# Ledger of designs, part 4: miniprotein binders against q9h3h3

Target 1, 235 residues: q9h3h3
Amino acid sequence: EDGFTAEHLAAEAMAADMDPWLVFDARTTPATELDAWLAKYPPSQVTRYGDPGSPNSEPVGWIAVYGQGYSPNSGDVQGLQAAWEALQTSGRPITPGTLRQLAITHHVLSGKWLMHLAPGFKLDHAWAGIARAVVEGQLQVAKVSPRAKEGGRQVICVYTDDFTDRLGVLEADSAIRAAGIKCLLTYKPDVYTYLGIYRANRWHLCPTLYESRFQLGGSARGSRVLDRANNVELT

## First folded at step 11 (miniprotein)

Design MC11
Fold by OpenDDE base, fold request of step 13:
Formats: sequence, C-alpha cells, structure tokens
Structure MC11 (fold): chain B 235 residues (1-235), chain A 100 residues (1-100)
Amino acid sequence: as target 1 above (235 residues)
Amino acid sequence: SLKDELRELLEEIVELAEEALEAIKEGNLDEAKELIRRAIEIAERIIEELDDEEIKRRVELALYLLKLALRAIEAGDPIKARIILYIVIQLVRQLIEELK
C-alpha cells in the first residue's frame, strides 16, 4: 500500500471515531448477555453507514467490548502533541527512541494488537473469541471495524495498557492465540496514531513494533513474536 | 506558471494548518476554525481549477481531512483535530515536493 492509501485509511479511521460505537460493557452488562449481543451485531453484517437490511440503521464507527477491569486512561495526549510540535520546530532528529521517550514522559503508553480479516464467518468467529476473552478478563478491551460499503478487510484491535511492557504485550498475544486466532498480528503504539504518524511518514518511523506469527506445535504460547525495530525474536 | 501557482496555494494550506495547530494549542478554537475554513476555501478553489486527476485526488483528500478537522473542533475534540491536521500537513507537503 502506498502513502496515499495509508492517509486515506487514516482519514476513514478518524471519521469512524466520531460516529457512534456499538459497545458491550462488561462492567454494567452481565456476561450471560454477550452471546445474544454477538448474534445481534456480527461485525461482518454491521455496516459503517447503516445500510438497509443491516443490524444497524445509523452509522457505526466501531464495535467494542469493555472488560471488567477496563479504565480509559489516555495520559496527557495534549501535552504529547505540544511537545511533538515543538520538537518538529526545533529541527532535531526524530527517532523511534524519541517517540518512546515522548510517550513515557506524557504517559501515553497504550498500544494494540491488530489483525485484518475479510468479512465473513472467520471474522465473526475471531471477534466472538476476542469478545469472550475480554469479558472473561483475559483481555481488557477490544474493538472491530464495521463492514465498509466497498468491502475490504475489517480490523480487530486488542489493546494493552503499556507498549513498553514487553511481558504485557506478549501476554495479550498469548490470550489472542488462546482465543483461537491464527492470523498475522501486528502491534502498534497509540502514540503514533495521536501524532499522525503512519507507515509512509517523512521521518521513516515504523509504527509497527511487534509482529506475531502463529506457530503449529511450537512453544506453549503458540506464536513467534518478532521485535521489528531490532529484528529479534522475543519468544 | 500554473505549477508555481498551485505550489503557492498548497503552501498557504500548510501555513494555515500550522497556524490552526498553534491556535488549538493556545485554546483559541474559534481562530482555529477560521483558519481551517480558509484552508478549505483554497483547497476547493484548487480542485475547481485543476486538470490533473492524480493531483486532484490528493487535494480532495486534503479537503476531506480539513472538513473533518473542522467537525472535530466543533464536536469538542481538539485532539482529533490536531491528528487530522498533522496528516493534512504531511500530505500537502509531500505533494509540494513532488511538484518541484
């Protein structure tokens, strides 16, 4: 995908964030209602703009599940953005280390495992597995994009609290694999999103920190996790 | 030349977006909205006058993003507005470089 495609996808994601979300909140809704909710709103059938015949009549930006322990804390995002703008003005070199330090300083540490799946049974099944893992407390929060008019792949995002905590990132990978997910996973810190940094950026920053590949017959984790920055396997 | 004029207009969009970021940082959201509106007007004018379809598609994306940034401010989400403006600035700067 070229830089233009990445920017287009970013625009669509930003637009989606501003539309209503379909949310199952395990803090206020009994876990026993999850199956009915999943059946009512399968991601492959929920449409981005509320197309006729879809489960939703109004636009939906995301479908999300919040676990019992979920507490939204994005840190000082405004301070992060101000520091980023000042850094750009300074003309100082910008490295992945710079972004990491900015994230730490402003406590903007959230990140997410991403998986891309075509609309259909496999997507809905994957989402159901993730949603159950969230409600059961193995994961904290996840979301999935609704079906677009043009079709294409839908994305499931599984969040972790701290992208600098390698153990936490790996634990989330293990939980995703335990939920039956076998596709490729990529991990991206939210700091890159908050700063408008995508794969084709002028600083040549790679927003993907980790890659997870499913491994048959491998270690107890069932995956190989690669540190993309250092090109080192962590498992 | 037409190319030079286009570059000048694109530079103005970048400047307006950067000024809008500063206005947001200062908490002057009304000023930020005005700056974005001016950038929208420039982008619309470029689209009307431009014959190159590839360049036009990029400017259309910039226009869409600018409108989205305005909507974000109006919705009380300056963080999102800043993200969108970052993308606009990068997109338009890249286009300017390609036009050199």
Scores: ipSAE 0.803, ipTM 0.913, lowest interface PAE 0.5, mean pLDDT 93
Fold by ESMFold2, fold request of step 13:
Structure MC11 (fold): chain B 235 residues (1-235), chain A 100 residues (1-100)
Amino acid sequence: as target 1 above (235 residues)
Amino acid sequence: SLKDELRELLEEIVELAEEALEAIKEGNLDEAKELIRRAIEIAERIIEELDDEEIKRRVELALYLLKLALRAIEAGDPIKARIILYIVIQLVRQLIEELK
């Protein structure tokens, strides 16, 4: 069922966060080394647990690229979590607006565009395009999951610094599309991640804030972006 | 009955996880670890004694998460520990509701 599937995926993501990451950090590594690094560690070949024949012998949780200008700022996450716990013990109602207000109050504003791709050429090509966009400065931070034993879809996450800055979110969407990516993109604010809120949650909250669909004609952007919270098209 | 005993054990896991969250909030990380270890012990007992494979699979996920929360505290990451405990509580509460 969807609820249990989401919980299992959340558990896998938590475990991946805690295992070693393979990182290309443009702040400390020359951009000229990127293509060799991408060739050495294609996400379709880097395995989660270091399978025989993999480029990695140790577990890998994530493959990541940090841009030259990346400056992490997650906000007051500890305060956010404390306020969330207090809210739940207070008996006050939890509504879609509650999460937004908590995020704003505690300045936990980051979020990410997500895309899911099967292992193979399309995944590796998409990741390479995203990684180049990060090193070139059109995007700031991205990561991709390694290949799981089951051979299922992998995820690319492209971070933005403020989910309330709709223009900034749309600019990130445009940079992703400029890398040649045409699949469905969904956007999840990090507040949902920090509070352990997934799709089948007891409050029926929708963690996906924006949805982007590639559009072959009509718009200067090439995307149609829907605000799921307000049921309003942004493009 | 076995169903009532299972529900009681699952409720104890939720109570311990909630107490661990409070201990983390107050900076009592050694206390939080002990509460999580107690919840792990209960989850392991349920898995060992229960024959229902669907319930075991769900308790095994909760056990995995409890161990991951303990690892997060040991690594000095109480933010991640709290995230994981939120997931444990929701997972186990859902199972308790389904047993009614």
Scores: ipSAE 0.810, ipTM 0.911, lowest interface PAE 0.7, mean pLDDT 90
Fold by OpenDDE base, fold request of step 13:
Structure MC11 (fold): chain B 235 residues (1-235), chain A 100 residues (1-100)
Amino acid sequence: as target 1 above (235 residues)
Amino acid sequence: SLKDELRELLEEIVELAEEALEAIKEGNLDEAKELIRRAIEIAERIIEELDDEEIKRRVELALYLLKLALRAIEAGDPIKARIILYIVIQLVRQLIEELK
């Protein structure tokens, strides 16, 4: 994916964030209703703009599931952005370490595992597995993009509270794998999103911290996780 | 040259976006909206005058993002507006560099 493609995807994601979400909130809705909700709103059928014949008549930005332990805490994002702007003005070198420090300082520590899947049964099945894991408390929160008109890949995002907590990031990977997902996963801290940092940025920052590849036959975690910054396998 | 004029207009978009960021930071959302509207007008003019489809597509994306930033401000989401403006600035600066 070239830089231009990444910017397009970012634009679409930002637009989606501003449209209504379909949310299953396990804090207010009984877990027994999850299956009916999943059947009503399979992500492969939910359309971005509420196309005729879709389960949704109105635009949907995201489909999301909130777990019992989910507490929205994004930290001081405005402070982070102000510090980022000041840093750019200063002309000081910008490194992954700089961004990590900014994130820590402003308590903007959330991140997400990402998977891209074509619309269809595999996507819906993967989403159902993730949604169940969230409702069961193995994961905190997840969202999936609705079907685009162009029929492109849909993205599932599984969030963790702290991208600096390596164990927590790995536990989320394990939970995703336990849900039956075998595709490539990439982990991205939200700090990069909040600062508009995508692939092919002028600072040569890689927004992907971790990659998870499914592994058959004996890994307790069922995956190999690569630390991309250090080029080290963690599992 | 036409190329030089295009670069100047693109630089103006970057400046307006940066000024809009400052206005948002200061809490002057009305000023931010006006700055973004001016950037939109410039982007629209560029699109009308451009024959290069590749450059045009990038400016169209910038235009889309600028409109989205305006919506974000109107929706009371300054965080989102700032993110979008960061993307616009990077996108347009990269385009300027490619045009050198």
Scores: ipSAE 0.809, ipTM 0.916, lowest interface PAE 0.5, mean pLDDT 93
Fold by OpenDDE base, fold request of step 13:
Structure MC11 (fold): chain B 235 residues (1-235), chain A 100 residues (1-100)
Amino acid sequence: as target 1 above (235 residues)
Amino acid sequence: SLKDELRELLEEIVELAEEALEAIKEGNLDEAKELIRRAIEIAERIIEELDDEEIKRRVELALYLLKLALRAIEAGDPIKARIILYIVIQLVRQLIEELK
């Protein structure tokens, strides 16, 4: 992807974050209502700007499901940003290790598995599977982008609490696979997002830490997970 | 030259964005908004005067981001404003380097 494309996608994501969200919160809503909610707001039909005939009349930035154990605590993001700005001013080398250490120091450890799917039945089915896994406590929180006017791919994000906890990241992958999802998954820490670091950055930092590919007849996890930083398979 | 003038205006956008980051850090959100508004005005001027469609698209994205940053501050989300400004600074600096 061209650097310009990455920045454009980032801009759209930031804009979406500021618009209203459609949320199913399992902490306050009975799990028995999930199926009706999914039927009311299938992500392939929910439109970004509330197009005529869509389930939503107003703009929707994201559709999200919160699990029982979900906590919105993102750590000291302001402190992280201040430290990042100071680091840039210092002229010291910036490495993936530097970013990891900054994230740990400021407790900004959240990350997410990402999957991109075309609008349609497969997307809605994948989202339903993820939403159920969140409500059942196998996953903590997930969101999906609404349908754009141009009919481009929609993204499902499945979050984990700690990108440095390899076992937790792998468990989330397993839960996603158990939900019947077979597409390519990439894992990105939120620290890169909070610092405006995308694929074509001047520091040559790769924001993708892990890649998961579905494997037929393979290991108990049903996927092969690659550590992109070290180019090593974890499964 | 038109290229030199464009580069100078782009450098000013970067400076304003960096100053806005400092203002946000200091908690001076009114100053940050003013700096961003000034950067918006410069970006709009560039778009009006620029004939190169490729450069124009990049400046249009910078303008869009600056407007989003302003909206983020107005909404009481300085974290988001900072993220957006980081992206603006990177985008515009890259453009300046390509214009050398």
Scores: ipSAE 0.799, ipTM 0.910, lowest interface PAE 0.5, mean pLDDT 93
Fold by ESMFold2, fold request of step 13:
Structure MC11 (fold): chain B 235 residues (1-235), chain A 100 residues (1-100)
Amino acid sequence: as target 1 above (235 residues)
Amino acid sequence: SLKDELRELLEEIVELAEEALEAIKEGNLDEAKELIRRAIEIAERIIEELDDEEIKRRVELALYLLKLALRAIEAGDPIKARIILYIVIQLVRQLIEELK
């Protein structure tokens, strides 16, 4: 397992969080301006550090769209982190149930569907569809990474407000698929991000809670969604 | 031995990172920054003195993360700093176990 690559990706995401974001905020910007904004800032052309010829002249960490109903609430993250640190010194075993209980106790319930796409037209098209779904109210908030100088796949994150609300998570999956997206989706609760837990961690925890695969030729436009924690299909 | 010396330096980085987490929890952000700077100095010493390219690359990632944690504290984001320090500790502990 390639744990070192996971930490590198986490480090890049942490750095990106602290740089400026390009945001279309439907709470303060008319929806009629969205298409022009998308045309100006396609994720395949917005560069991480503002390369010559880019639409951005300064660093961009993320490109984001906030829906009209977006109301951020990260919960008691400081309490979550303190409890996590205390738990590790207690000698008690750390299990997926432990993390779920910490998240619920501290009301850190948000999570996200993730998709990874190569830079280019398909990425820009997928992002545009997601951004429209957010502005139209089918999704609440999404972000996409800008183009890195070294190349490589970019990530679109579509947030939901409660990973324990399976209906809400499945509705977000359905909205993503309705935008024409057929690639693999993985769902990660934010509790893992706030505790620095990625693939190849020392506790052998799996940060991916749900996995969605587009099902070819079955019931029209269906997804096969797997609950990785319980190894059961939700669909 | 050189391997024992490396493990001791890596363990000191973990100890400093853990002390920085405690300082952040207590609201002592200036102390946390000083502890992180000391961990950075140790990581830089390891990179400068070590010949093994695989181990050097892993310590360079830890160094990058330590500098990022310092930047997060300076930006007024102790939650982010704690996340980054968790990643440092896991990364360096994995390396320590592999050296045993």
Scores: ipSAE 0.798, ipTM 0.905, lowest interface PAE 0.8, mean pLDDT 90

Design MC11
Fold by ESMFold2, look of step 12:
Structure MC11 (fold): chain B 235 residues (1-235), chain A 100 residues (1-100)
Amino acid sequence: as target 1 above (235 residues)
Amino acid sequence: SLKDELRELLEEIVELAEEALEAIKEGNLDEAKELIRRAIEIAERIIEELDDEEIKRRVELALYLLKLALRAIEAGDPIKARIILYIVIQLVRQLIEELK
């Protein structure tokens, strides 16, 4: 089952978190420098471990852009983790509602839109569009994985500060689409990440809260966003 | 039996990981590191002695994660360490269940 693959991907993401990041920080760096930075560090060329011929000589875990308004605040993650451990010994049922309430209680409300793209021009173009949206203030913070030696899809993560704020989540979706991105987007609240809950978990929880599909309708163009918990279209 | 011996070693890894979570919760990070090091030693022993390639790959992932948890504590990131230990416990418990 895909559970073993998901756990391996989670392990790689944890390792990447702990290696150096390449960061464009709009809070300290002029926006006019962004295009040069993007040209220097395209995600299709930045290698995970600093391969010969890459722009980086040292390992890179993530390539990230912080917007002018980015304010790092993950909430009470330690309290969340302690409450989660207590919940598992309590005999109370573990449902999507209990995860949502834990996140609210501990103010761990951030989440992210995820997209997976193969290395190459499409990835670099998509990342550049996202990075510009962050620097211009339409998005708060985003990151993209570097190229792995084995090849394969890379991930762009676009963060929002409150998964319960549907307007904010939909606005981020709209900003991503305005950058020309047409692939499937999935939204995962950070509470699932902080509790190590992946798709093939023993509680059968679905860490994907929203899905966004781009459609070219006859008289309309835009995203169709599905709330997976309630099977309700938000758009 | 050989199967019972493997399960006992895997159960010890889970117990050490659970004790490490408690140590982190209490702020006893040196204790957590020692518990994780003991779990690493057991995982390395299993990998060295095990012939089954499928089980070996799963224990190798658990070993990788245990080393990563140790690195997270050393980097001053106990939140990350707890996430990683949750994943280790789930992985190893799944393997134990499959061996019963």
Scores: ipSAE 0.801, ipTM 0.905, lowest interface PAE 0.7, mean pLDDT 90

Design PK4
Fold by OpenDDE base, fold request of step 13:
Structure PK4 (fold): chain B 235 residues (1-235), chain A 105 residues (1-105)
Amino acid sequence: as target 1 above (235 residues)
Amino acid sequence: TEDEVRKQFEELIKRFEKVMELVEYLLELAERAAKRGDTIKARIILYIAEELAEQARKIIEELKKLAEETGNEEFKRMAEEAKRIIEEAEKRLKEVEEKVKEARS
């Protein structure tokens, strides 16, 4: 494992954010068109740079689905960044609690469940399940990375409005599990992304707040969710 | 042993080259984001680059230490070159940061 894998993946994600997205917007497109759109743009076949034979001829950064209730509101990200820079300059201790308070103060509360899947049928099936859940209003917004030239795992991101709303985070996990997804999920607040905080940062902050593992039987949710900050099971 | 120290030095150089490759890529991305007016994205990228630059500085400190301990003039030269490389990258980072600040004003 190269010591900079997380930063490399972050760089690639930032590069992808600047390229065009393939979007299904349920606010403007009938839900009946979703299946045709999914068939046209299976994430395992959509290539990052529009490779020959792919359904896309041009670069695609992300494939996304927007639900009916989706409203892009990132809060005061610039204010958050300024406050973060001031905090660093102050030399005051930086804790997960500090970041939580900054996020609340600047209304930067979004977060996402993340899953990594190899290209193929399982990925496309998982994405289709998530996309349906978004269009049906069980989830608000999701995106998936296109296939990279080197292959590797693709990431599905399922967003929630408030990482401080534990119930909302758990409801999203339940919806993902109901869509038939059984892989490991990690939840990351966007505040960490907006501040460039990744694994192995100088402050020893863990950007992963929750971990969800599939559980056969037992809980109505079909998963076991761990609070990583407190090392406590929530389900 | 001298061979062990040499191996350690070479491993540090390799790690330095790897981190600097990523720093350079991030700087290109930050400049691209800034040119597009996406100051939020540019700032995020710069935060990552700053963190990696700090890691590169730590590697240089270790390189210098090994060079001093061995008295190897080649190692000293390589450590000095690494320092010049990171200083140039940090200068470029600062220039992009200033552009981002100007765009936000």
Scores: ipSAE 0.840, ipTM 0.917, lowest interface PAE 0.5, mean pLDDT 93
Fold by OpenDDE base, fold request of step 13:
Order: sequence, then C-alpha cells, then structure tokens
Structure PK4 (fold): chain B 235 residues (1-235), chain A 105 residues (1-105)
Amino acid sequence: as target 1 above (235 residues)
Amino acid sequence: TEDEVRKQFEELIKRFEKVMELVEYLLELAERAAKRGDTIKARIILYIAEELAEQARKIIEELKKLAEETGNEEFKRMAEEAKRIIEEAEKRLKEVEEKVKEARS
C-alpha cells in the first residue's frame, strides 16, 4: 500500500467537493420521490466524470441526501484555521486535546462515520438504507462518492452535528447498523479535515476518533464501538 | 551491496515522484478553489500540500545521505534535482497562500 493513499483519497475528495452534486433534499422534495431518485441515480452506476452510458452526462462530485432537520453549520472554520496556524508558529505542543479545544472554541463540531464499499448491488442497497434513514429523520445528512473510472471502493459519509456528543455519535452508529450495514465504520471529526490532518501527519495525531465493528448477537446496537484515543470499548 | 544501494535509491526516487505528482495536483486544486472564492477549501488543500512537501524533503535528505555514502556523482545530481523540484513547488505553494490571504482580507 503506497504510503500516500490517504492523501490521494483526500485530494480526490477535495476535487469532488468542487464539482456538481446530485442531491435529494427532503426539505423541499416529498419522501415518496426517494425511491424513484435512488433508482435513477444508483451510486454504483453514477460515474465521477459522466462516462457514456451512465445516468449522469456531466461530472458528479457527490451524491447526497439532506434530512428535514439538516442545517449546514460548519462554525468558524476560518478562525479555526487562523488559530491553528498561530499554534504551529508558537511551537507549543499539539495534542488531540488541543484539537478538541480548538474545535469547541470555534464551534467546528461536525463529524462523520465513514464506510468503504466495492461498487455493486451491496453498495446501492447500503446507500438506499442510509438515504431512507436520513429522510425518516434518524440521520441528518449523508453523501456517497460516485463510481471512479478505475472501479475502486466508494465511500459513504454519514454526518453528525457534534463529535463531542458521544451519545449522538453512538445513535448514528445504531441507525447505520439498523439500515443493514455490517462493514467496518470509522468516525472522523471534521476539524481534522479542515486542518488537513491525515493519518501520516508530523504531529502523530490520529484523525479517527471511533471505530465500529458489526457484531452478530449480544448487544442491542449490533456493533462494538471502540474509542481509539483511549483504546476503550464504549458499547 | 552496490546493487542493493542502487535499488534503495531508485525506490526513494519513485516515492519522491509519487509525492510530487500529488503535490502538483493539490496545487492545481488549490488554485481552482481560490479562483472560485472558496478560501476554506484552498487552505485545506494547501495544508495537505505542505505536509507532503515536508515528506518530500525527508526523502531528499535520505537521497543525499545515500549519495554521500556511496560517493556516486549521478546520485548527487539526482538528489540536487529533486531539491530544485521541491523548492519550485514550495514557491508555488507560497504564491497560492498569498492569494488566499489576500482573498480573506
């Protein structure tokens, strides 16, 4: 595995953010239209650059679903970035606690559960389950990457409003599991994204806060959630 | 062995080329984001590019060390070329950073 895979995926995600999105907005579109929209734009068939024979003729960065309660609030990201740059210049020690405090101070509290799936029926089914959970109000917002030309794994991102709200993060995990998703999930606060912090960074910061593994039987949640910072199981 | 050192040097060069390809792509993306007025996105991309530039510099230091240890003039020339490449990329990075700062002001 080439040591720069994470940064490459980040670059592709940043490029995708700048292209048009296919959006189902439950605030303006009746929930009864969701099934038709999912059938029209299955993520395994929507192509990143609008390949011939795809449902899209133009480039698509992301496919997204917005819930009824979705309100885009990213906080003071510019202030966060300025404070981060000042902190680096100061030479003060940088810890996960430092990043948490910066996030709180600037109200940059969003985070996301991430899952990577191969293109195909299983991906489309997983996405349909997530999209329904968003429209039904169990989740606020989710997005999925379109199919790349090389046929690599696609990513589903399920957002939460506050990465410091452990219960809210766990509730989102439960909703994802209830949608029938059994793959590995990782939770990443957006503060790490906004500061360009990935796995191989000079500060040795881990951007993954939680890990969720599916478990057959035992727990009512159907998953084991690990706190990566403390190496403690939460569930 | 001389063959093992050569192989290590070639692997480092290959790694350097991969990093620089990604740095160049990120710089293009940052410029695009800046032109659209998305200074947040531009700044994120630049942070990633800065981290990769630091990794590229570490690779160059390893290349220089191998060149010095072997006394191979070809390796020295290649290490110096790599240094010029990263310096040019860092100059371009700073130019984009200034554009982002101007747009925020």
Scores: ipSAE 0.843, ipTM 0.920, lowest interface PAE 0.5, mean pLDDT 93
Fold by ESMFold2, fold request of step 13:
Structure PK4 (fold): chain B 235 residues (1-235), chain A 105 residues (1-105)
Amino acid sequence: as target 1 above (235 residues)
Amino acid sequence: TEDEVRKQFEELIKRFEKVMELVEYLLELAERAAKRGDTIKARIILYIAEELAEQARKIIEELKKLAEETGNEEFKRMAEEAKRIIEEAEKRLKEVEEKVKEARS
């Protein structure tokens, strides 16, 4: 292993972003069609490149569900990127507070809960639960990676619109847990993604803002959520 | 021991090679994003490549240190070759940056 696992996964995600997506859009598609769509395109069977025997014949970058109330708004990402480049030449220190302020200033406030699951029934069941939560309005938008290779883990991303809104982030965690998901969840603000900041970065920044661990005795209905930046438990 | 240092040097070289393969792949992806007019995506990819190139330079500094400490001429030549590889990748990075600017305008 070369120590750059996150960067290898990031490169694969960037490539996937540019290939076609399979999308269930609740804004234009009746909710009654969701179960048939999920049965046709389970993430453990949809292959990245359209392998023989797949339900898809073409490459698929992502499988996604857009909720009825989903309104895309990435904010001023171009301005964010320009300000980031200027900051790096300014000689000013780069800290987690720097990234937070850039995100707020440019209204790039979205973020996502991430979970990694092996291909199979557990993944497909987790995705189906998340997709239903999105269509029912408990969550706004989610995506899952297709199967890239046998035994390789896949990722489900569940988006929230404001990483500074702790209540909203915790509500999304609760909705994920209500779908029966018990694995580790990590939360990454999109500002880190838009600035290409991953684990092996020269500033030693941690792109994970929150961690959620399932437990039966928690006040958040079976979740213990830790704020990684401040080392404070939120639940 | 001399065997330990040689093993360490070889591991650093393999790590450098893998990082540079990833940098090359990212530059191809950035060009693809630029061709489709997605300058936001292209910049993200270039940021990742720039960070990996910086990490590759740290590996080169360790290679140089081991070559100097041992006086091994083979290690010295390999460290210099790694330096040439990263310099060419940085030139390629600038080339792709220009393509991203063209897509913007």
Scores: ipSAE 0.797, ipTM 0.897, lowest interface PAE 0.6, mean pLDDT 89
Fold by ESMFold2, fold request of step 13:
Parts: sequence; C-alpha cells; structure tokens
Structure PK4 (fold): chain B 235 residues (1-235), chain A 105 residues (1-105)
Amino acid sequence: as target 1 above (235 residues)
Amino acid sequence: TEDEVRKQFEELIKRFEKVMELVEYLLELAERAAKRGDTIKARIILYIAEELAEQARKIIEELKKLAEETGNEEFKRMAEEAKRIIEEAEKRLKEVEEKVKEARS
C-alpha cells in the first residue's frame, strides 16, 4: 500500500458522486414499496459498473434513501471554499475551531455517521434497517456504496443536518443502534469533505468529530459516544 | 549499504509513480466535474490533488538527496525525470484550476 488509502477512497467517492444513483425517495414513493426495492437492490449485489448478473445494467455511484422530512441544504459551500482559500494565504493558524467557525459562518452544518461493512448478508441487513428507519422518520437520509469489483468493504453514510447540535447527532446514533447495528460508527462533519481534508492532512486536523461504540452497560441500547476533539465521553 | 540505498531509491520511485497516477486520475475527475458545471466538486478534487502533488515533491527531494549522497548518475537522471513529470502535472493542475474558475455554475 502507498500510504494514501484515504485519498484513493476519496477519489472513488468523487467519481461515484458523478454517476447515476439508485434512490428510494419517500417524499414521492409510498412506504409500502420499500421492502420490494430493498430486495431488488441489495448493496452487496448492486455493482459499481453494471456487471453481468447484477440487478443493475448501468453504472451506479450510490444507493440512497430519502426520508419524508428530507430537505437538502448544503449551505454556502462556494463561499466556504472561497473563504478557505483566502484563509490559507493569510498565514493564520488552521485549527479545529477555524473549521467549526467556517462551517457556521457559511451554514455548511451537515455531517454524517459512517460505518464500514464487508459485502454480504450483514451489510444488506444493516442497510435495510437503516433504510426503514429513514422511511419511518427516525433518520432523514442515508446512502450506501455499491459492490466494488475488488469486493472490499462498503460504506453506509447516515446524514444529520447540524453537527453542532450534539443532541441531534446522538439521536441519530440511537436510531442507528435501534436498527440493530453494533459496529463502530464515526462522525465526520461535511465541512471536511467540502474542503478535501482527510486523515493525513498537513494541519493535523482530525476529521472524525465523534466515535460511537456499542457496548453492554452503556447508555440507551449500550452506545458509548466519544467526542474526539475534547476527549470527552458524551454518554 | 549500496544495496540498501538502491532498494530505498526504487521504493521511492514506485511510490512517486503511484502518487502521480492518482494525481492524473484526480485531474481527469476534476475536468469531468467542471464540464458538468459542478465547480464545488471540482474544487474538492483539486484540493486533494494539490496535497498529493506536495507529497510527490517531497518524494523528489528524497530522490535528489540519495542521488547526491551516492554520486550515482542513473539516480540523478531518474530524479530529474521525476521532476519533469511533477512539473508537467503542476502545469496541468493550474490549467484545470483556470477551467474551473472560468466555468460559472
């Protein structure tokens, strides 16, 4: 490996963003159709480029479910990017507080819980549980990557609308756990994604704001959530 | 130690080539995003490419150091070739940046 795994994954995610998506949109599709859709498009079988024998014949970048309350609002991302470029030439220090303030100023407040699962029944079952939680209104929007040709881990992203709203982020974690998901979750504010900031960045920023671990004896349903920025347990 | 230096030099060259393949791929993606009018995504991709180009420059400085320390003329020629490769990639990166700047989306 060359030490740039995060950047390779980022490049594939950027390419995937630009290919067609398979979307179940609860705002326009009856909830009773969800189970048939999930059975038709399991993420372990939907292939990135439409391989023979796949349920899809065309490339698929992402599989997504939009909830009834989903109201897309990325904020002033163009202004965010412009301010970021200006800030870097200013000579001022770049800190986690800098990124937080940029996100607030430009209303780029969304973020996501991430989980990584190998292809197979476990992935498909986890995705189905999350998709149902979205359609039922406990979560607002989620996506999952399709099967890659090499068959590596796939990612489920569960979005929240405001990373500064800790209660809302914790409620999303609780809804994910209620869907039966016990793996490690990490939370990344979208500001880091829009600025191309990954683990090995030159500013030593940690793009993961929260980690959630499922354990016996934790808070509701055993979730334990750590604030990575302050090294403080929230639960 | 000569065998160790040659192995180290060859590993750096391989790493440089791998990084530059990713940079070239990212530049193609940035152009694709710009062609679609998605300047936000094009800028994200360019930020990643810029960081990788910086890392490639650091690899070149290590190659130059090893070539100077050994006096090996083949190592010197390979380091200069790598320098020409990164200079061309940086020129293309600037050209893509201008395309993104000119594409109003």
Scores: ipSAE 0.804, ipTM 0.901, lowest interface PAE 0.6, mean pLDDT 89
Fold by OpenDDE base, fold request of step 13:
Structure PK4 (fold): chain B 235 residues (1-235), chain A 105 residues (1-105)
Amino acid sequence: as target 1 above (235 residues)
Amino acid sequence: TEDEVRKQFEELIKRFEKVMELVEYLLELAERAAKRGDTIKARIILYIAEELAEQARKIIEELKKLAEETGNEEFKRMAEEAKRIIEEAEKRLKEVEEKVKEARS
């Protein structure tokens, strides 16, 4: 584990954000076209830089699905960044509570469940399940990273509108589990991303708020969700 | 032993080179984002670069300490070179920051 792996992955994600996306938008495209789109662009075969023989001839940053109720609202990210810079200059203590308050004040409340999967059938099947859940309105928006040239795990991101809405975060976990996904999930608020806060930062802030582990039987939700900030099980 | 100190110094240099490679890549990405008018993305990238630059400076302090403790002139020269490299990167970082500020004004 290279000490800068998180920052390297962040750099690659930022580079990907600037390249074209392959998007299925349920607001403008009939739901009946989803299966054909999924078959055309399986994430295990879509390549980051448009390699020969891939479904894409040009670079693709992300593959995404937008639900009918999806409205891009990032809040006041510039104001958030300015307030963060002022806070650092003040020398005041920075806590997870401070970041939560900054996020609320500037309405930067989005967050995401993250899962990492190896390229292949399991990834494509997981993505198809998530994409269907988005188009059916169980989830709002999701994206998956394309296959890297060097290989490695691909990431699926499933977004929620408000990381402070515990019920909404848990409902998204339930929808992901209902889609047949059994891997470990981690939940990260976007406020940490917008401020460049990753694992092993100077403030010792943990960007992961929740972890979800699949559970066989008993729980109606099919998972155990841990609040990492308080070290408390929520389910 | 002298050999152990040399190995430690070489490991620090290797770590420094790795962090600086990533800083340089981030600076390129930030410049690209700024040129596209994506000031939010540029600022995010710069925050990551600033954090890594701070880590690079910590490595330089360890390099200087080892160079001083050993009195090795080669180690002193290498530590000075590392300092020049980080200073150049920080200058570029500031230039991109100013472009982002101008675009937001």
Scores: ipSAE 0.839, ipTM 0.917, lowest interface PAE 0.5, mean pLDDT 93

